# Ledger of designs, part 1: VHH binders against o28486

Every score and structure here is a prediction.

Target 1, 243 residues: o28486
Amino acid sequence: MIGIIGGTHILEIKVLKDVEETRIETPYGTAEIDVGRVDGIDVAIIQRHGKRKDKPPHRINHAANFYALKSLGVKYVIGMGSVGALREEYSLPSLIIPHDYIDFFSGVTIYNDSLVHVTPGFDEYLREVLVEVARKISSFPVIDKGVYFQTRGPRLETKAEIAMIKSFADCVGMTAGSEATIARELGLSYAIVCTMDNYAHGIKNQSIDYREIVEKAKENARECLKIVEEAVKKVWEEKIQRT
Positions, changes and structure headers below are counted from each chain's first letter, unless a header gives other numbers; antibody chains aren't numbered by Kabat.
F, E and O stand for the ipSAE by ESMFold2-Fast, ESMFold2 and OpenDDE, each averaged over both directions (binder to target, target to binder). V2 = 0.75 x the mean of E and O + 0.25 x the DockQ between their complexes.
Where letters were taken out, [cut] stands.

## First folded at step 4 (VHH)

Design a1
Fold by OpenDDE, look of step 5:
Structure a1 (fold): chain B 243 residues (1-243), chain A 121 residues (1-121)
Amino acid sequence: as target 1 above (243 residues)
Amino acid sequence: EVQLLESGGGLVQPGGSLRLSCAASGFTFSDYAMSWVRQAPGKGPEWVSGISGSGGDTYYADSVKGRFTISRDNSKNTLYLQMNSLRAEDTAVYYCARGPYDFWSGTFDYRGQGTLVTVSS
């Protein structure tokens, strides 16, 4: 079983079949997981914002989500995301597969009662798989390396905040750093592919409208899901089927 | 050997239209997304449009959205770009490329030799 974690639109696209809704109790809380199939491959799917869209970014229980995946036997987790572009030169829409991230504010961890220090990051194998797939089938530009800057949310960034972080990162979101950190702490492999659907505040002197962001994300989510589907197949073949 | 050959470029007046074609060979055409990119004199490459292997998904740069239409005929191994309402700033060499545009490297898996489009009064 391969894990998939994404936004609210992940199940709206007809890539997943035979979806069964489940609820898993974990030491960190309850996780909602849909078990389904991608081209006959068993997958466990999490909508990070909740099926009822009642989990804003700062309230997502990443520990519960990833623990639940682990409890189901998941070893590899592929994330899907929507991010703001921090570079004016980027063409939108585009895909970015970040190789590193900056997250100073989330503070997420499962190590609350023991002294354990991990060095977090994205799994390079999964990144390579995503990059390979994206380079073949993506219908819009691909950025195969970039730094993901995570803000806490749920509010959007101020112009001043973006002006500061744009020198250090390539895209901005609210969840990927947390997911990567928790995944690493739990011993899971994790990487993410993101659609850049909008420019961050002040990058092109455009007004930021959350509604517009959501709509564009939905529109471009299909492309991201296609890539994830193929990535799942490749991971299954290379890491699961042969074992 | 993978080959991509563009055609259809030329001189056109502002507001005019052109249709570019790209003949592909040496690979299973329908298995790959295809892209149009352009390079204007003195500028770097710019992604213009992309289309999925099946042709079901199409995307455009903001600069050409509403004016350009990408399409493909997999039975003919041909990629098309219909360009309407052409502007002077559309003047560039247009390249057909296999796969999506790699933004960081500015490279493609494979790219043709390009066809020149000049928009001038």
Scores: ipSAE 0.721, ipTM 0.877, lowest interface PAE 0.6, mean pLDDT 92
Fold by ESMFold2, look of step 5:
Structure a1 (fold): chain B 243 residues (1-243), chain A 121 residues (1-121)
Amino acid sequence: as target 1 above (243 residues)
Amino acid sequence: EVQLLESGGGLVQPGGSLRLSCAASGFTFSDYAMSWVRQAPGKGPEWVSGISGSGGDTYYADSVKGRFTISRDNSKNTLYLQMNSLRAEDTAVYYCARGPYDFWSGTFDYRGQGTLVTVSS
């Protein structure tokens, strides 16, 4: 079983079949999971913001979500997300597959009462799968390496905040650092492919329109879903055997 | 061996139209997304448009959206770019490329020889 975590439209993948909604109790809380199949391959799917869109970025229970995936036997989790571009030369739309992240502010962990220090990161095997797939089938330009800066949210970043962080990162979002950290703590492999849907605040001479960002993210998510679908097939063939 | 051959460039006045073609061989054309990329004199490459392997999904740089249309005919292994409402800043050598533009390296998987489009009064 392969895990998929994403935003609002993750269930729109056309080959997703036999979806069963379930709730799983974990030591960290309840997770909402859809179980189904992608081209005969069992998948467990999390809509990170909740089925009712009631979990803003700072309220996502990452520990419950990833523990629930682990309890279903998932070992590989592929994320999809939406980010703002921190470099003016990146044209939109594009895909970015970050290789590393900066997250000073979320503080997420499962180790609340023990002295454990993991070395965080995105899983290199999954990253390589995502890059290989994207380089074959993406209709968008691809940025196959970059640093993801995670802000806490839920508000968008101020111009001053973006001016400060753009020297250190290529894209800005609110979730992937948390997901990568919790996955590593739980022993799960995690990597993410992101759409660049807008320029971050102040990168271009443009006003920020949240409605426009959401509309672009919705349209661009379809391309990202195709990447995820093919990545699921590749991971299954290479790491998970069926007879 | 992968081969991509662009054609259809030329001189056109502002506001005019031009249609570029790219003949592909040496690979299973329908398996790959395709791109158009342009390079103006003295400038680096600029991604223009991309299209999925099936042809069902198309995307455009903001600078050309609404004016250019990418398409493909998988039965003829041919990629097209219809360019309308041309402007002087569209003057460039246009390349077709297999796969997406890679911003990190500025590298394509494969590209053609290019076809020159000149938009001039």
Scores: ipSAE 0.317, ipTM 0.718, lowest interface PAE 3.8, mean pLDDT 87

## First folded at step 7 (VHH)

Design g6
Fold by OpenDDE, look of step 9:
Structure g6 (fold): chain B 243 residues (1-243), chain A 120 residues (1-120)
Amino acid sequence: as target 1 above (243 residues)
Amino acid sequence: EVQLLESGGGLVQPGGSLRLSCAASGFTFSDWAMSWVRQAPGKGPEWVSGISGSGGDTYYADSVKGRFTISRDNSKNTLYLQMNSLRAEDTAVYYCARGPYTFWSGFDYRGQGTLVTVSS
């Protein structure tokens, strides 16, 4: 079984066949998991903001989500997300597959009563799969390397904040760093493909509106999903079926 | 050997129209998404439009949305770009490319380009 984590757009897209909606109780809380198949492959999907869209970014229980996936036997997790572009030279819409991230603010961890230190990061194998697939089938530009900067949310960034972080990162979001950290702590492989649907505040002369960002993310989610579906097939063939 | 050959460029007045074509060979055309990219004098390359292998999905840069239409004929291994309501800022060499534009590696294959000049 392969895991997929996505945003609210997943609720609008029929990703799975033979879907079973489940709730899994974990030591960290309850996770909502949809179990089904993608082209005959067992897949578990989590909508990170909840089925009722009642989990804003700072309230997402990443520990529960990833623990639930692990408990189902998942070893590889592919993330889907939307981000703001920090580079004006990027053509939007675009895909980005980040290779590293900055997250100074979330503080997420499963190690609250043990002294354990891990060095987090995105899984390079999954990144390679995502990049390979994107290079073949994506219909808009692909950034195959970049630094993901995570803000806490739910508010958008100020112009001054973007002016600072654009010196160090290529895109900005609210969840991928947390997910990568928890995945690493739990021994799961995790990488993410993101759609760039808008420029971050102050990058170009455009108004910033959360509603508009959400609508664009939904519109471009279909393309991102195609990448993820093909990636799932490759991972299954290369890492699951042969083992 | 993968080959891409653009045609259809030329001089046109503002508000005019052009249709670009790209003949593809050396690979299974329908298996690949295709892109149009342009480069204006003194500027870097700009992604213009993309289309899925089947042709079922099309995407456009904001700068050309509503004016340009990408399409393909897989039976003829040909990619098209219908350009309407052309503007001076559309002046550029237009390239046909296999797959998406990747900002770190560019294109694995692209044509030699065809020049589009929009001028009164």
Scores: ipSAE 0.028, ipTM 0.462, lowest interface PAE 3.3, mean pLDDT 90
Fold by ESMFold2, look of step 9:
Parts: structure tokens; C-alpha cells; sequence
Structure g6 (fold): chain B 243 residues (1-243), chain A 120 residues (1-120)
């Protein structure tokens, strides 16, 4: 079984066949999971903001979500997300498949009561699969590596914040660092493909409007979904059939 | 051996039109997304447009949106770019590329290019 975690746009796109909606109790809380099949492959999907859109970025229960995936036997989790560009030379729309992240602010961990140190990151195998697939089938440009800067959210970044971080990262978002951290702590492999739908505040001479960001993410989510569906097939063939 | 051969470039006046073609061979054309990329004198490559393997999804850079149309004919293994309302800023060598433009790895494979010059 392969896991998929999607953001706001996944509520508008139904990709599973034979869907069984379920709630799984975990030591960290309850997770909502859709279980079904993509091209005959068993898949578990989490809508990270909740099916009712009631979980803003800083309130997502990452530990519950990833524990629930693990309890279903998932070992590989592919994320879909939306980010702002930190470099004006990146054309839009595009995809970015980050290779590393910066997250000073979320503080997410399952190690609240013990002294355990884990070096997290995006899974190299999954990232390579995502890049390989995107380089063949993406209909718009791909930024095939980059650093993801995670802000806490839910508010958008100020110009001063963007000016400070743009020298150190390629894109800014609110979730992937938390997901990569928790996945690694739980022993799961995780990587993400993101649409780059807008420039972060102050990168170009334009205003930032959350409504426009959401609408662009919806319009471009099909590219992420195409990439993720093909990546699921590749991971299944290479790692789950034991070939 | 993958081959991409662009044609249709030339000299055109501002406001004019050109249609570029790209003949593809050496791979299963319909399996691959395709792109047009251009490079103006003294500048780096600029992604212009992309199209899915089936032809069902198309995307454009803001600088050409509404003026250029990408299309493909999978029965003829040919990619097209219809360029209308041409401007001096569109002067460039135009390349047909297999797959999307990838920022760090560069093109997967591209042709030799065809020159489009927009001047009065």
C-alpha cells in the first residue's frame, strides 16, 4: 500500500476507485484516511487540511496522520503541495521537487518525552522517482531540486520575511518540512512534488492574495496528481513486488 | 536515436505570424510531454510553452499567453507552435524539447533550433 498526502486542492479531485473512507485512532489522535486503488494499486490518501477544510497548516496533526498510514502497512508516502517561488527567474507555473528543507518554526515531533535525535530529510529514492517521472510527463517546467523553507502559517509571509529567507531557499510553504520530519521519525519514506503557483511577497512587483493562490493551486493540481499517480506505479513495481 | 528537427523560422514584421514545426523520431512521441523553449541573443533559455503527451493539457509563459498556441499531431510525430501578434521581444532561436524544461538539469533532449527574427 502506498500513501499519498494532498493539500487543499485534493478535496476537488477524486482519483481513487473503490474508495473506503475510514477514521483511524492513533496514540496521537484520530486520522481521516481514504483507502482505495489507483490503477489497481492499493493506496491510502490523507487530505491534510481535513475533508471539511478545518485544519489550517499549523493545526495539522502530522503525527496522527503518519502513524495511521504506518498502521495500514504504508512504507512510502508521496506528498502533493503548493508553494511560493523565492526566485524571480523561476517561471510560473512550474513544479518543484525539493531535495532539502529548512524548518525552524513548526516544532513537530513524536519525541516529546525522550531524548532522541533524528536527522530528517526527503527520501532520496522517492525524490528520484518523482524527478524521473516529472522529466517525462510534466506539461510545464520542473525545478528538479531546491530547498523548501517552511513557515508556520497560517498567515502569508511579509516582505521582510521573504527578503530574509530568499538567499537560503527556493520555495516557501507551510507543511512539507513537518511531514518529512514526522515521516522520518516514524520510519516512513517521504518526498513531495509541489506546484509553484505564485511568487512570494516582494519577489516580483505584485500583491499576494490568498484567494488567487488557492485558485492557481486548484488549476495546477492536475500536474501534481499526474506525477504522483505515475510515481505510485513506479514505486509499486520497484519496491512492493519485490523485484 | 532521438531526433528533433525544428522548422518554420524566418524574418517577420511586428504583428505578423509564424508557425513552427518539430518533427520527432527515435522515441514513442505520444508517451512524452513536449516543450518549446527559446533563447534570445545574449540571454539564457526561456520556457515558452508545454503540452502533455496526449495533447490534452497546454501551458504558456505569461509573455506569450494569448498570442501563441502549442499543439501536436501524434499520428505524424509532430509538435507545433502557432505564433501570432509577434513582437520584437519574441526574436530568438526556438527549440523543440522532449519533456518539460527542467531548471537544474537543463533540457532532456532538444533540437538544433530555428531562428525567428521579428523586425521591421
Amino acid sequence: as target 1 above (243 residues)
Amino acid sequence: EVQLLESGGGLVQPGGSLRLSCAASGFTFSDWAMSWVRQAPGKGPEWVSGISGSGGDTYYADSVKGRFTISRDNSKNTLYLQMNSLRAEDTAVYYCARGPYTFWSGFDYRGQGTLVTVSS
Scores: ipSAE 0.662, ipTM 0.870, lowest interface PAE 1.2, mean pLDDT 89

## First folded at step 9 (VHH)

Design h5
Fold by OpenDDE, look of step 10:
Structure h5 (fold): chain B 243 residues (1-243), chain A 120 residues (1-120)
Amino acid sequence: as target 1 above (243 residues)
Amino acid sequence: EVQLLESGGGLVQPGGSLRLSCAASGFTFSDWAMSWVRQAPGKGPEWVSGISGSGGDTYYADSVKGRFTISRDNSKNTLYLQMNSLRAEDTAVYYCARGPYTWYSGFDYRGQGTLVTVSS
């Protein structure tokens, strides 16, 4: 079984066949997981903001989500996201597959009662798979590496904030760093592919409207999903089916 | 061997139209997304448009949206770019590329390009 974590836009796309909605109790809380199949492959999908869209970024229980996936036997988790572009030279829409991230604010961890230190990051194998797939089938330009800067949310960034972080990162979002951190702590492989649907505040001389961001993200989410579906197939063939 | 050969470039007046073609060979054409990119003198490559393997999905840079149309004929292994309402800023060498442009890795494959000049 392969894990997929996505945002609210996944709800609007029937990704899974033979879907079973499940709730899994974990030591960290309850996770909602949809289990089904993508092209005959067992997949578990988590909507990070909740099926009812009632989990803002800072309230997402990443520990419960990833622990639940692990408990189902998931070893590889592919994330889907929407981010703001921090470079004006990027063409939009685009895909980005970040190779590293900055997250100073979330503070998420499963290690609350012991001294354990891990070095987090995105899984390079999954990144390679995503890049390979994207290079073949993406109709978007692909940023095949980059630094993901995570803000806490739920508010968007000020111009001053973006002016600061644009020197260090390529895109800005609210969840990927947390997910990568928890995945690493739990021993899961995790990488993410994101659509860049808008420029971050102040990158170009344009006003940022949240509604517009959401609409573009929705429109572009299907393209991202195509990449993820093919990636799932590739991971299945290379890492799961042969074992 | 993968080959991409662009054609259809030329001189056109502002407001005019031009249709580019790209003949592909050496791979299963329908399995790949294709892209048009352009490069103006003294500038870096600019992504123009992308199309899925089946042709069902098309996307455009904001600079050409509403004016350019990407299409493909998989039975002929050919990619097209219909360019309408051309502007001086559209002057560039246009390249056909297999797959999308990747920021760090560049193109999987691209042709030699065809020159489009928009001038009065």
Scores: ipSAE 0.782, ipTM 0.903, lowest interface PAE 0.5, mean pLDDT 93
Fold by ESMFold2, look of step 10:
Structure h5 (fold): chain B 243 residues (1-243), chain A 120 residues (1-120)
Amino acid sequence: as target 1 above (243 residues)
Amino acid sequence: EVQLLESGGGLVQPGGSLRLSCAASGFTFSDWAMSWVRQAPGKGPEWVSGISGSGGDTYYADSVKGRFTISRDNSKNTLYLQMNSLRAEDTAVYYCARGPYTWYSGFDYRGQGTLVTVSS
């Protein structure tokens, strides 16, 4: 079984079938998981902000989510995300597949009353799968590595904050560092592919056509979904199907 | 072996049109996204346009949006770029690339490109 975690568009995976909604009790709280199949491959899907979009970034129960995936036998988790670009020379839309992250603020951990230290990061194998797939099927540019800066949220970053961090990171978001950290603490492999629709605050001026922006965001998310779908097939073939 | 053969370049006056072609062989064309990348004299590569394997999704750099149209014919293993309302700044060698432009790995080109010169 392969895990997928993402936002609202995650249920638009084109071959998702036989979906059963489940709730799983964990020592860290309850997780909502959709179990189904992608082209015959069992998947467990988490909508990180909740089915009703009631979990803002700082309220996501990462420990419950990843523990629940582990309890279903998941070892590999592929994330989908949305980030702001920190470099004006990046063409938009594009994808970024980060190789590392900076997270000073979240403080997420499952080790609240014991002395355990893990070395966190994005999983090297999963990242390589995502990059290989994206290099074949992405219809728009791919930033095939970069540093993800995680802010606490839910507010967006100020111009001063962006000015400070843009020399140390390539994109900014609110979730992937927490997900990578908790996954590593639970012994799960995690990597993420992110879409960039807009520049972060103060990087570049942006004209607003609300209808065009919404439609473009939907198309960009679909591109990311195609990559995740193919990555699921590749991981299953290479790590699960073989004896 | 993978081959990509660009053609259709030439000299054209400002405001004119050209249609570039890229003949592909040595791989399953419809499995791959394709892109056009250009390189002006003294400049680095610039992504121009991309298209999905099926042809259903297309994307363009802001500098060419509304003037250029990418398309493909999977039955002929051919990628196209229709370039209209050409400007002097469109002068470049245009390369057909397999897959997207990737920031750190570059782009997968195999041909010599086709030169487009926009001048009086």
Scores: ipSAE 0.662, ipTM 0.870, lowest interface PAE 1.2, mean pLDDT 88

## First folded at step 10 (VHH)

Design i4
Fold by ESMFold2, look of step 11:
Structure i4 (fold): chain B 243 residues (1-243), chain A 120 residues (1-120)
Amino acid sequence: as target 1 above (243 residues)
Amino acid sequence: EVQLLESGGGLVQPGGSLRLSCAASGFTFSDWAMSWVRQAPGKGPEWVSGISGSGGDTYYADSVKGRFTISRDNSKNTLYLQMNSLRAEDTAVYYCARGPYTWYSGWDYRGQGTLVTVSS
């Protein structure tokens, strides 16, 4: 079973067959998971913001979500998301498949009362699968590595915040660092592909509007979904079908 | 062996039109997204347009939206770029590329290119 975790548009997955909606109790809380199939491949899907869109970025229960995936036997989790561009020379829309992240702010962990240290990062195998798939089927440019800067949200970043971080990161978002950290703590493999639909605040001389960002993300989420679906097939063939 | 052969370039006046073609061989054409990329004299490469393997999804750089149309004929293994309302800044060598432009790895494969010169 392969896990997928995505934003608000994942509820529109049309290729998922035999969907069973479920709630899984975990030591960290309840997770909402849709279980079904993509081309005969068992998949568990989490909408990170909740099926009712009631979990803003800073209220996502990452530990519950990833624990629930693990309890279903998932070992590989592919994320999809939306980010703001920190470099004006990137053409938009683009896909970005980050190779590393900066997250000073979330503080997420399952290790609240024990001395355990993990080496953080995105999973190299999953990242390579995402890059390979994107290099074949993406209809728009691919930023095949980059640093993801995670902010807490839910507000967008100020111009001053963007001016500070743009020399150290390539994109900005609110979730992937938390997801990568918790996945690593639970022993799950995680990587993410993001659509880069808009420039971050102040990168271009233009006011930003969250509603415009959401609409552009919706328009390009189909491209991310195609990448994720093909990545699911490759992971299944390479790591699951013959293991 | 992957081969991409562009044709259809030439000298045109501002406001004119050209249609570029790219003959593909050595791979399953319909499995791959395709791109047009251009390079003006003394400049780095610039992504122009991309199209999905089926032809159902197309994307354009802002500089060419509304003027250029990418298309493909999978039965003929051929990629096209219809270029209308040409401007001097469209002058470049135009390359057919397999897959999208990837920022750090570049193109997967590209042809030798065809020169488009827009001048009055």
Scores: ipSAE 0.701, ipTM 0.883, lowest interface PAE 1.1, mean pLDDT 89
Fold by OpenDDE, look of step 11:
Structure i4 (fold): chain B 243 residues (1-243), chain A 120 residues (1-120)
Amino acid sequence: as target 1 above (243 residues)
Amino acid sequence: EVQLLESGGGLVQPGGSLRLSCAASGFTFSDWAMSWVRQAPGKGPEWVSGISGSGGDTYYADSVKGRFTISRDNSKNTLYLQMNSLRAEDTAVYYCARGPYTWYSGWDYRGQGTLVTVSS
């Protein structure tokens, strides 16, 4: 079984066949997981913001989500996200497959009662798979590496904040760093492909409208999903395979 | 061997139209997304448009949205770019590329390009 984590945009897309909606209780809380198949491959999908859209970014229970996936036997997790572009030279929409991230604000960890230090990061194998797939089938330009800057959310960034972080990162979001951290702590492989649907505040002379951001994210979600679906197939063939 | 051959470029007045074609060979055309990328003198490559393998999904840079139309005929292994309402700033060498343009790697494969000059 391969895991997929996505945002609210995935709610509008039928991804799974023979889907079963489940709730899994974990030591860290309850996770909602849809289990089904993508082209005959067992897949578990988590909507990170909740099926009721009641989990804003800063309240997402990443520990519960990833633990639940692990409990189902998932070893590889592919994330889908929507981010703001921090470079005006990027064409929108675009895909970005970050190779590193900055997250100073979330503080997420499963190690609250023991001294364990893990160096987190995106899984390079999954990144390579995503990049390879994207380079073949993406209709968007692909940023095949980059630094993901995670803000706490839920508010958007000020111009001053963006002016600072754009010197260090290529895109800005609110969840990927947390997910990568928790995944690594739980021993799961994790990488993410994101759509850049808007420019971050102040990158271009444009107003930031949350509604518009959401709509664009929805529109571009299908493209991201195509990449993920093909990636799932590739991972299945290369790492899991049916005997 | 993968081959992409662009054609259709030329000199056109502002407001005019051109249709670019790209003949593909050496690979299963329909398995690949295709893109148009252009490069103006003194500038870096700029993504123009992308199309899925099936042709069902098309996307455009904001600079050309509403003016350009990407399409493909998989039976002919040909990619097209209909360019309408051309502007001076559209002047560039236009490249047909297999797959999307990638920021760090460029493109998987591209043709030699065809020059489009928009001038009065």
Scores: ipSAE 0.658, ipTM 0.858, lowest interface PAE 0.6, mean pLDDT 93

